# Designs tried in a protein design chat: VHH binders against q8kes1. Part 11

Target 1, 126 residues: q8kes1
Amino acid sequence: MNLKVKGARDVFEYMKGRIPDETKEHLFVLFLSTKNQILRHETITIGTLTASLIHPREIFKAAIRESAHSIILVHNHPSGDVQPSNADKQVTSILKKAGDLLQIELLDHVIVGNNDWFSFRDHALL
Below, E stands for the ipSAE of ESMFold2; O stands for the ipSAE of OpenDDE; V2 stands for 0.75 times the mean of E and O plus 0.25 times the DockQ between their complexes.

## First folded at step 4 (VHH)

Design t7 (framework vhh_8emy_2; at its last look DockQ between E and O 0.67; V2 from the best seeds 0.00; counts 0 for: pae E 4.3 > 2, grease 24.4 > 24.2)
Fold by ESMFold2, look of step 5:
Structure t7 (fold): chain B 126 residues (1-126), chain A 119 residues (1-119)
Amino acid sequence: as target 1 above (126 residues)
Amino acid sequence: QVQLQESGGGLVQPGSSLRLSCAASGFTFSDYYMHWVRQAPGKGPEWVSSISSSGSYTYYATSVKGRFSISRDNPSKTLYLQMNSLRPEDSAVYYCAREWEYDSGLDYRGQGTQVTVSS
């Protein structure tokens, strides 16, 4: 039943209908198997993203519990503008470093808008 | 069927300029982000630049920012890369790509065009 992700387009398609309130900014984590299948996702924060709202130990505790091989971050911009903010970049950097230490790779960070997305991996920001 | 064809490469001296072109067919070109990726001998693929579907947003690897310029012409289904101030480390086969896959790297790319920068 689990969807295999090939790239950021598949992440964008997965998130359709899975954002509880599109008028608010949400940050999610997707837990992936060794075959890049989405095991499940988990909501990390709701509201404007800041680094102070991110707790790497809780994210990676969940990843270990799920036996995730890798993770993907996803968040939505209610405005529809998918350009990453400085806070988005800071959060990505923190979780990238934590994932490197734990050998649970942060494969991508995908920002989703109305009809498009931005991938950190595709833009070498990750 | 998706087809991409790169052209415009060549052998040039350091400091020279080249303009690469990519002709696309078999898909709705204006719906896709397009990428330039390069591969030097013995290396894996390296992302160079990307451009949004409309052309409104452009992105560059740190190593080429300020020297390279990506553009597209949606009516003619053509992607371009203007490369200025070329250096020996820019030597590679350059590919345009429609999608970057997590497992395989390049997906749906052309045959590439060779760029060689040497004295």
Scores: ipSAE 0.148, ipTM 0.625, lowest interface PAE 4.3, mean pLDDT 86
Fold by ESMFold2-Fast, scan of step 4:
Structure t7 (fold): chain B 126 residues (1-126), chain A 119 residues (1-119)
Amino acid sequence: as target 1 above (126 residues)
Amino acid sequence: QVQLQESGGGLVQPGSSLRLSCAASGFTFSDYYMHWVRQAPGKGPEWVSSISSSGSYTYYATSVKGRFSISRDNPSKTLYLQMNSLRPEDSAVYYCAREWEYDSGLDYRGQGTQVTVSS
């Protein structure tokens, strides 16, 4: 049975124990069904996030292969500070535009830290 | 049944202060990010401020940063917004909301409280 995510808190809880090395920054994509159930997740990058490392074609090719209705972007900040960087905002803008064009919505971008999270959707940054 | 009840609005002159309150019930308040959102006539909703479940992190829209302060009291299940140096453009109905559900229409905002800043 696939896990349904209702909001950023559920995304944060899903990612607990699923980050292989918490000392490094990881970027993940979650592929969701029409009912917002997680079909699969995939690691996109490991190490410091920059917009130049993000290839929308590869992310959305995977989403199409998975028959995803929407996607959620997740990354961790090893510092525990969940405030988004300028690079995080640039990556989000690029993927939101690509999703809008392909009709595969970027539903949220969630930054996870130690016992806290930040949702772009909750802050009107999507 | 999830309920949020806003209060503390009113008519004030520019430069004045107001403190808004939101009483929450029907859910585990201490588990949720909480938000203040406002809506002026003829405009869409504008996010104003948020606070983490523990109260350790606070966030503000650029339009209110330095003037507004968000806080919460988890034991009493109450969210607050202290508004200082009020401007006419702050006039709106203010709503409290728990973190947004991804499914459309699952926004548990209350009825709102009207803030009018004019002379």
Scores: ipSAE 0.570, ipTM 0.802, lowest interface PAE 1.1, mean pLDDT 89
Fold by OpenDDE, look of step 5:
Structure t7 (fold): chain B 126 residues (1-126), chain A 119 residues (1-119)
Amino acid sequence: as target 1 above (126 residues)
Amino acid sequence: QVQLQESGGGLVQPGSSLRLSCAASGFTFSDYYMHWVRQAPGKGPEWVSSISSSGSYTYYATSVKGRFSISRDNPSKTLYLQMNSLRPEDSAVYYCAREWEYDSGLDYRGQGTQVTVSS
């Protein structure tokens, strides 16, 4: 059975060992079933996260292809600092709006550091 | 069994201070983020503050930033919220919470402690 994620901590645990190069910033999307089981994850981009590099059409094309009920964004900060940047917030806002229109919920955005994480949902940013 | 118990609330005047405490048990306290949320009558739950598992990161709602301070003591499994410069709009039941679960929202929280700010 696919792994169920109950919250941001589960997302953090899932991502352990799944980042190819932790010295680089990776943006991932987790595709979730109606039961919040991870169907699969996909690497969206490698490098500095900017709003211009994120294409909602590609993310949600993949989401539709996977028959995802919802998605979770995940990206790592090589520095270990998990505080969200303005760019992180902008990307989250754009994808949240797109998800709402397509009725594929952006369930959370999790920033992963070495020993810490940050959840947009937990901090009322979604 | 996961248990959270809030304390420290009360009736105070505007501009005063309160310190809330949350005693945690039934889980590895140091492995979890901890949160303070509040709910006023007729309103939904409002996130107030969060602190990372190690205490290295603290976050605050815009409405309380600069006035409230969250802290934790992992050995004693206790969460704190120092509330300074209290305002009437801070009046609410304050809850300690472990995590927002995707299915149920606030998963584990205590009975809450009432904070009333009134002249």
Scores: ipSAE 0.683, ipTM 0.855, lowest interface PAE 0.7, mean pLDDT 93
ESMFold2 (binder alone), look of step 5: mean pLDDT 85; pTM 0.871

Design t8 (framework vhh_8emy_2; at its last look DockQ between E and O 0.92; V2 from the best seeds 0.83)
Fold by OpenDDE, look of step 7:
Structure t8 (fold): chain B 126 residues (1-126), chain A 119 residues (1-119)
Amino acid sequence: as target 1 above (126 residues)
Amino acid sequence: QVQLQESGGGLVQPGSSLRLSCAASGFTFSDYYMHWVRQAPGKGPEWVSSISSSGSYTYYATSVKGRFSISRDNPSKTLYLQMNSLRPEDSAVYYCAKEWEYDSGTYSRGQGTQVTVSS
């Protein structure tokens, strides 16, 4: 049975132990079913996140391949500070627009720290 | 069971102040960001303010920035919203919220407290 995510906390819990190297920033995409069950997750990039490194085409290609109803973007901050950067906001905006066009909703963007998380949905940034 | 109970609303004149409170229980309050949202008649929910778990970071909607201040007391599990310089357009039911729920597509929130600003 696939794990159902009800909110950002569940995303945070899911990601525990799934980040290969917490000293590096990882960008992940969670592919969700119509029932918000995690079908799978994919590592998009490892290293410093910049808008130029995020390709909506590749993310949603994967989403389509997985027959995802929606996606959640996740990335960790090695510093433990989960406050979003301007780059994070830009990436979120771009993917939101792309998702709307493709009718694959960007459901949330969750930043993961050591013992904390930040949800774009919770803060009306998405 | 998560419980959020708002209080402190009322009928006030423009330019006045109100302080809302939210009593939280049923979860580890100090581990979560907390939020205030409001909903006016005929309108959808509107995000108002957020505060980090420790209170180190605060966020405000443009419409309330400089007038409202969010705070929290983790030992008593209480969330606050100080509202100054109230305007008629601030009239709404104000809700204390824990998180956005993916299934419902809205905030997990209490029953709310009515705030009416009118001359």
Scores: ipSAE 0.855, ipTM 0.932, lowest interface PAE 0.5, mean pLDDT 94
Fold by ESMFold2-Fast, scan of step 4:
Structure t8 (fold): chain B 126 residues (1-126), chain A 119 residues (1-119)
Amino acid sequence: as target 1 above (126 residues)
Amino acid sequence: QVQLQESGGGLVQPGSSLRLSCAASGFTFSDYYMHWVRQAPGKGPEWVSSISSSGSYTYYATSVKGRFSISRDNPSKTLYLQMNSLRPEDSAVYYCAKEWEYDSGTYSRGQGTQVTVSS
């Protein structure tokens, strides 16, 4: 049985206990079914997030292989401050455009801290 | 069933203030971010402001920053928006929203309260 996510809080809850080293920044992609159930997640990068580290080809190749209907990006801020950086916004823009072309929607980007989160969708940034 | 009931809108002149309220029920209010979203006639929804579950973090759209203040009272399950220095372009229906829902592709929101700013 796959876990269903209805909104960003469910994504935040899913990521609790799934970040291997919370002292480091990790970027994950969640692959979702047509019913918004998490099929799998994958670590994309470890370390400071920059647009140059993001390869849409690799992410969407994995999404196609998983038969994902949509994806959600998740990354953690070790500081606990969930405010998005300019790099976070650029990465989101790149993947949104790629998803639109391939018809695998980027549903959301959720930044997770220790006891808080930030959703790009909730803040009209997607 | 999530229920959100807005109140406090009205007709005011530019430069005036209004305080909007939203009564929430049907979910654990203290566990969620809460949002104010507005929609003017002929336009799509515009995100206005957000507040974290604890109230520790607040966010504002550039168009309202410095003029609007969001707050919440978790014991009474109420969300507020204090709107100061109102401008004609603030005229819209204001909606209290729990979150963006992936299934519906929009905010889980109430029925709205009308704010009209005109001479």
Scores: ipSAE 0.769, ipTM 0.888, lowest interface PAE 0.6, mean pLDDT 90
Fold by ESMFold2, look of step 6:
Structure t8 (fold): chain B 126 residues (1-126), chain A 119 residues (1-119)
Amino acid sequence: as target 1 above (126 residues)
Amino acid sequence: QVQLQESGGGLVQPGSSLRLSCAASGFTFSDYYMHWVRQAPGKGPEWVSSISSSGSYTYYATSVKGRFSISRDNPSKTLYLQMNSLRPEDSAVYYCAKEWEYDSGTYSRGQGTQVTVSS
């Protein structure tokens, strides 16, 4: 059965053990059903996140293929500091705008560490 | 079950200070970022401030930065908001919150405490 996410803590718990190399920054997308169940996730990039490395067309093509109702972005900071960078905010803004146009909502962006997380939605950054 | 109880609101003059408190139970308080959210009559909820689980990082809405200070005491499971230099536009019901709930599209929060700033 697919895991339901109620809030950012559930996203953080889902990502435990699913980051292949925690010394590197990874960006993932979670594809969600209308009931906020995780259909699957996909790795978008590995390495320092910049807006130029993000291709909204490829993310939303995958979301459409999965019949996703909404998406959540997730990434880790190898430093353990879960505070969002300017690049994190820029990427989030781009994908929110694209999602609004396509009517596939960007529900949250969650930055994860070993024992902590930061939610854009919790902090009204989304 | 998660319980959040806000207190410390009241009617004050512009320029006054108030300290809000939130008593938490039913979850591991020290594991969560905690948040203050406010809602004025006829308006949607407005995020005010957040604090990391350890208290090491704090975040503020632009409208309150420099005037409000969020803090927490993990042993007593208590969240605080020190509000200085209060203005009439700060008048609202203030809620402490544990998390944004994706299903409801709102914060998980307590019953709130009223803050009214009026001459």
Scores: ipSAE 0.764, ipTM 0.891, lowest interface PAE 0.8, mean pLDDT 91
ESMFold2, look of step 5: ipSAE 0.745; ipTM 0.885
ESMFold2 (binder alone), look of step 5: mean pLDDT 85; pTM 0.856
OpenDDE, look of step 5: ipSAE 0.849; ipTM 0.930
ESMFold2 (binder alone), look of step 6: mean pLDDT 84; pTM 0.850
OpenDDE, look of step 6: ipSAE 0.808; ipTM 0.923
ESMFold2, look of step 7: ipSAE 0.739; ipTM 0.887
ESMFold2 (binder alone), look of step 7: mean pLDDT 84; pTM 0.850

Design t9 (framework vhh_8emy_2)
Fold by ESMFold2-Fast, scan of step 4:
Structure t9 (fold): chain B 126 residues (1-126), chain A 120 residues (1-120)
Amino acid sequence: as target 1 above (126 residues)
Amino acid sequence: QVQLQESGGGLVQPGSSLRLSCAASGFTFSDYYMHWVRQAPGKGPEWVSSISSSGSYTYYATSVKGRFSISRDNPSKTLYLQMNSLRPEDSAVYYCAKEWEYDSGSVDYRGQGTQVTVSS
């Protein structure tokens, strides 16, 4: 049965124990139903985030295949510091625009640390 | 329903300090991140600061880092923003905001706001 996420805290809890190597940056996408239930997640990149590594076509191809209503990005920082980088903001902007065109909303981007998280939506960055 | 009531704003001179308060009711205050967001005339909302549910983690916009300090008192259900070394560009209506919920279609997370004007 699919887990419902009500906010960024639930996204953080879902990702807890699902990041294979905390010493590396990972970008994940969560595919959500109309009721904000997680249909599945997928690892997009491992290693240093740059806008050039992000292929909206492949992310939204997967979203369409999953019949996702919306997506959430999840990203960890090896430092544990959940403040977004400029690369994080660029990636978010690219995927938000692509989602708007395809009508598959980028609902949030959550940066996860060891014991805390940062939501782009909560911070008016999305 | 969520109710947030901001206070502590006013007209002050550059270099002054103000302490804003937000009284929260209608939800379990200690379970949620809390935020301060400001909006100046002709501008969109700008996030200012956040504090985790326990108070263990605080985050600040680059423009206010080192000058503003966010804190909370969970027993009294009150959020605070200590604003030091105020600048004219800090002039805005300041809003208290509860952690966003994905099922929310409209903002039922901000109070009425408190006006801060920094002018010589």
Scores: ipSAE 0.371, ipTM 0.714, lowest interface PAE 1.6, mean pLDDT 86

Design x1 (framework vhh_7zox_3)
Fold by ESMFold2-Fast, scan of step 4:
Parts: structure tokens; C-alpha cells; sequence
Structure x1 (fold): chain B 126 residues (1-126), chain A 118 residues (1-118)
């Protein structure tokens, strides 16, 4: 059935080739089942990330519609540098708090580069 | 094939220390969460500790302050330093290749017996 993700590497491999325009920053959300299978992914924003452009209501409305158990955030840096910005950390904090309240866990945030990735979970940033 | 080989178990008196080692092969060790789980006689499997690919560590409340998990990625080796051992720490200890996104085991080794008794 659906692809199961075991960790950040699987998220990176899933997103590889699925970013429409690598010259622009994209934020995606992956909706996961109770078995960590990808139910769907969805583009949230295109262009430079700011916390003011993130609307938790809309993201979690989609998660509820998909019957998602948890979500994973993914975005790319056009520079290829996978280190998180302060805006990336703010967005993560906002969505983690919203997920905790709604009982739909933000399982990870993965920044994807050309041949590498950065996991917020692996760096205790969730 | 994934292979995990534990060592370092034995008999020790209460208050003593042991260091467990686990040598991993068959996968890119540095990419994975690794952990220790234990099973005491007549009990279910209990999570003890895990360590992320970024070397961030997590501990069960029963072992916090007494146990220290670490990894040496150059040697593909996972360690558990166990200090101030108690009789209730008596168990078979398993090295585990874990999934990053849950506390479930992707693969577990053969185990090493730790007995804390006078």
C-alpha cells in the first residue's frame, strides 16, 4: 500500500524528485497514518519562509480531512545548505504546539538538500 | 544483513558498574537511532535508552542519572555505561537498531545477561 517512513532518510528519499522548482523554497506537509505510511503530501508555501505565512488552522484542517495520525514538515533550501534558519525554528515551534493541542503530532521537520538532509528530531529541536 | 553483537554483561554487586558494547554491521550505522531495551525475568520488554544519529540521548525514568548511552560512529559501536546498579536492573539487555519515528525496534541483537545480586 502506502510508503512507510522509518526516519528522516526515508522522508528525504520520498521528496527527492518531487520538488517542482528547486530554485525556490517550498514548505510541504506529509500526512501519516498510525503505521507511519504517507497518506498524501501537500505544498503549504512557495517562497521565503516566514512565521506570518503559516496558518496552523489550514494545515491541521487538511490533516483532519486526511485522517492523519501525525504530520511531517519538509522544506528545501535553494542554496543546498540544510542548516535551519530562525524562521524555520519559529515555524516548527508554532506547528508543534498546535499539533500537541490537537493530538496530531508533528513527528519531524526535515530540511532537504541536494544529497543530504537535516532532521529537527535528530537534533533535539522538536 | 543487519548484525548486532552485544558484549559486557555479567554478574555484579549492587552499587557496581558495567559497560555494555554493541558492534553493528550491515547498514550505515551513523544514519540510525540506536538503543538499548531490556527484559527482566517474567516481565515484558522495557525501553532503556536511545541515541539519535545526531547523538542526542534519551533515557527511561528508571535509569536517568545512572546510565549513559553513547556511540562511536567510526567504529560502528554503541555503548551503555551502567552505574549504581540495582537488583531491579537484572535483565537481558538488547542492542537495538530503532526506527527514528517510534520507539519500536527495527532489529534487535542476541542480548547480553546482566545480573545484579550479592
Amino acid sequence: as target 1 above (126 residues)
Amino acid sequence: DVQLVESGGGLVQPGGSLRLSCVASGFTFSDYYMGWVRQAPGKGLEWVSDISSGSYTYYADSVKGRFAISRDNAKNTLYLQMNRLKPEDTAVYYCAKEWEYDSGLDYAGQGTQVTVSS
Scores: ipSAE 0.119, ipTM 0.530, lowest interface PAE 3.0, mean pLDDT 85

Design x10 (framework vhh_nb_b201)
Fold by ESMFold2-Fast, scan of step 4:
Structure x10 (fold): chain B 126 residues (1-126), chain A 119 residues (1-119)
Amino acid sequence: as target 1 above (126 residues)
Amino acid sequence: QVQLQESGGGLVQAGGSLRLSCAASGFTFSDYRMGWYRQAPGKEREFVATISSGGSTYYADSVKGRFTISRDNAKNTVYLQMNSLKPEDTAVYYCATGLWDYDDSFDYWGQGTQVTVSS
């Protein structure tokens, strides 16, 4: 039931087939165990991502309820261009700071395209 | 043991080009991100460009459109093609690698190569 992820490729493969409408931008949070197994994922927003729509309190409230050790942020780019936007970078910064304070690490932010992905961790942006 | 060795630095006139290389050994190169960072005199080290294990690239705004990062996994080498160089690009350029694996992480740095852009 619980799938282990070792890196962004595993996150990309997990999300493949789990995005309800790939023509729309979706933001998800994955809740992870101490062994980096996916406990659950949750849709945070649907539609164009803006930092003002992201409330760390609600995300980390859910993480605490799940007894998550860490979280991974995932969203898709319907265009297939996996380059992060300024809003993507701003959201990542906000959640990294919140996770550091609460000691629930933002382990990665993965942008998924059709056959490619972008990992903030893999580019030293986390 | 991880080793990173930069080469290709030098003196160039504004508007010119240089290609930096970084030879890597001691790890499974294809599984790791590679990056270039620079440190100008009297400044902190700053990000320039990264390339993931899968080949996706990311650039600092100051170099976007002028610099190109690439990798050759068969040669365990990462490159930085620097075009339209400006005096502000004068710095020691460092190669770095990091583990992208979620179970363990660490970063390694090379010794650096000097790039000087004359006005």
Scores: ipSAE 0.448, ipTM 0.727, lowest interface PAE 1.3, mean pLDDT 87

Design x2 (framework vhh_7zox_3)
Fold by ESMFold2-Fast, scan of step 4:
Structure x2 (fold): chain B 126 residues (1-126), chain A 118 residues (1-118)
Amino acid sequence: as target 1 above (126 residues)
Amino acid sequence: DVQLVESGGGLVQPGGSLRLSCVASGFTFSDYRMHWVRQAPGKGLEWVSDISSGSYTYYADSVKGRFAISRDNAKNTLYLQMNRLKPEDTAVYYCAKEWEYDSGLDYAGQGTQVTVSS
């Protein structure tokens, strides 16, 4: 049965145990139904996040294939500091604009640490 | 029904200090991350600081080293100690509860006005 995410806390809990190597930065996309249930997730990049490595076409192609209503970006910071970098903000802006155009909302971007998380939505960054 | 009531704002000279308070009700305060956000005249909403249920604290670069967020779970109260205030800190400050996707960011409608002016 599909897990419903009510907020960034549920996204953090979902990602617990699903990051293969906590010493490396990973970017994931969660594909959601109209009821905010997780349909699937996909690893987009491994290693330091840069905007030049993010291809909206590939992310939204996957979202369309999954019949996703919306998406959530998730990535980890191995340092444990969940504050977003400028690259994190740039990637978020690019994907928000693409999602708005395609009518597949970027619902949130969640940065996960060991025992804490940062939600772009919680911080007026979406 | 989430209720958040801010207080502690006022007029202060550059270099001065203020302590903001936010009293919460209608939810289990100790379980939730709490935020301070602000809106300066003519600008959008800006996140300032937050504190997790485990008391991990995070700050916007503009306030690091000057502001300190804390909470008193027995009193359902969130605080923001603001030191070395600058004219750029002039804004209405809002207390906010962790966002829920089916609703919105729960924050007090009135906020508390902070004005830093000589």
Scores: ipSAE 0.376, ipTM 0.691, lowest interface PAE 1.6, mean pLDDT 86

Design x3 (framework vhh_7ubx_2)
Fold by ESMFold2-Fast, scan of step 4:
Structure x3 (fold): chain B 126 residues (1-126), chain A 118 residues (1-118)
Amino acid sequence: as target 1 above (126 residues)
Amino acid sequence: QVQLVESGGGLVQPGGSLRLSCAASGFTFSDYYMTWVRQAPGKGPEWIATISSGSYTYRDDSTKGRFTISRDNAKNTLYLQMTSLKPEDTALYYCAKEWEYDSGLDYRGPGTQVTVSS
């Protein structure tokens, strides 16, 4: 039942078909077990991504509730361009620091397009 | 085991060119995204370019006019062609395979040193 993610490709495949409105940016969080199995995902924001819309307290409250070992951030770009924005990098930095403090690792941030993806881990940005 | 061995670095004059190679073994090279990353003295790692399994390329805006990433799947080799080199390009250059969550950091070997002098 629980899907194991081995890398960003598996995250991309999991999210395919799970974005309700591809004309809008969505930020999701995947909650993972110690074996990197997806326990649940949750939509955090809908609309243009900005650090002011991100509440680490609420994200990590959900992670604790799910007994998550780690989390993965996922979001889409309606343009189809998977290159990260400065806002994407800022959000990643905030959540990495919060995860380090709480000992719930931000394992990756994956930007999903229609036929491609971008992993912050693969690009030494996390 | 995944192994990546970088080569082709060296000392070069400003405005010069170098071609870096990364020889891959221990996995089906053609199935994976491959990336070049550099680390300058006293700085953190900086992403340069990624090439997909389908040979689509993604490049950092600061270097994309001067650096070209390519791959030769028959030779299991990744390349970085660098032109118009500047002193600020001085760094240790690493290649990396698409990261696997269970394996941690996927930089293999010592990297290849590029020094742009004078």
Scores: ipSAE 0.284, ipTM 0.674, lowest interface PAE 2.1, mean pLDDT 84

Design x4 (framework vhh_7ubx_2)
Fold by ESMFold2-Fast, scan of step 4:
Structure x4 (fold): chain B 126 residues (1-126), chain A 118 residues (1-118)
Amino acid sequence: as target 1 above (126 residues)
Amino acid sequence: QVQLVESGGGLVQPGGSLRLSCAASGFTFSDYRMTWVRQAPGKGPEWIATISSGSYTYYDDSTKGRFTISRDNAKNTLYLQMTSLKPEDTALYYCAKEWEYDSGLDYRGPGTQVTVSS
């Protein structure tokens, strides 16, 4: 219903105006219901994304607390280039494996730009 | 209003080829996962192939290697190239628009009939 995300475009539209400082990288997680409605989003990191700064335990602890069925990872590139970096791919792999084990699916990872986006799911990277 | 219109079906001999087209309108075609589904006489619907918005493809094992799904986003058109057709491929073929994150079909077209017989 309300705040339901059907694909990466809906994620991009939801994040529009919700990035506090577009000159910095922000990594967000969206917690979703069984109907893919956004229950809440949370900022995970601010600044350059590296795999060593990502703690699956803390992300999935929050997902369990929110009673999330699945999660979506979102981040912005200040450059406006929505192509994923190697760090982006490593982070995605780590969280996908953790989600599979915990039965809280990582539905997608969306990189948002000014007027475009990149979906890992739509490019068979998930 | 969302519309999907299939074409290209017909009668073909075993071993023959057909190319199906699905013309889409009323939505931003490039944003959606698109699927081909078939329904044989007296049977339920069977998924054949899916293509993502990024043009990554997924196939049912019964058609893998024989069928190719593709899309032309500039023309809002979905295609299914069918080769080495068998009598068991006889069915009504319809295209469908899917929710990327949800299971199931958002909308499907009326279909185009494919008959494989001698």
Scores: ipSAE 0.194, ipTM 0.596, lowest interface PAE 2.1, mean pLDDT 85

Design x5 (framework vhh_nb_b201)
Fold by ESMFold2-Fast, scan of step 4:
Structure x5 (fold): chain B 126 residues (1-126), chain A 118 residues (1-118)
Amino acid sequence: as target 1 above (126 residues)
Amino acid sequence: QVQLQESGGGLVQAGGSLRLSCAASGFTFSDYYMGWYRQAPGKEREFVATISSGSYTYYADSVKGRFTISRDNAKNTVYLQMNSLKPEDTAVYYCAKEWEYDSGFDYWGQGTQVTVSS
């Protein structure tokens, strides 16, 4: 059965042990069902996150292929500091707008550190 | 079911201090992140501070070093100590629990008005 995520804590727990190299920044997308079950995740980028590396078309193409109802964006900060950068906020804004147009909601963006996380939803940034 | 009730706002002069309180009910308070948000006239609600179930804290850059968030799990209450207040801190302050994807944020009540005069 697919894992259900009720909030950012569940996303953080799902990503534990699934980041291939904790010393590098990775951007992932989680594809979710109507019941907020994780259908699949995939790696979007590896290395420092910049808005120029994010192509909404490719992310939402994959979401459509997966028949996803919504998506969650996840990335790690190797430093352990989970506060978002300006680039993180810009990426979130771009994907929120694209999801709104396509009616595939960007449900959250979760930044994961070693023992903590930051949810854009929890901080009213979505 | 979930209820959040803010108090402690008022009118203060720049450089002054206020302590806000938020009484929570209807959920297992100690299990959730709690946060403070504010809304200035004509603006969107903005993040101010959060505190995790383990009492780790995060602050907006604009309030870092001036505001302190804390919680009392025995009283189901989250607090915001606001020091060195500036006129730009003028806003209605709201508390919220952790976002749940199926239910969203739970805000109950009007918030509490903070007005900082120059």
Scores: ipSAE 0.317, ipTM 0.674, lowest interface PAE 1.8, mean pLDDT 84

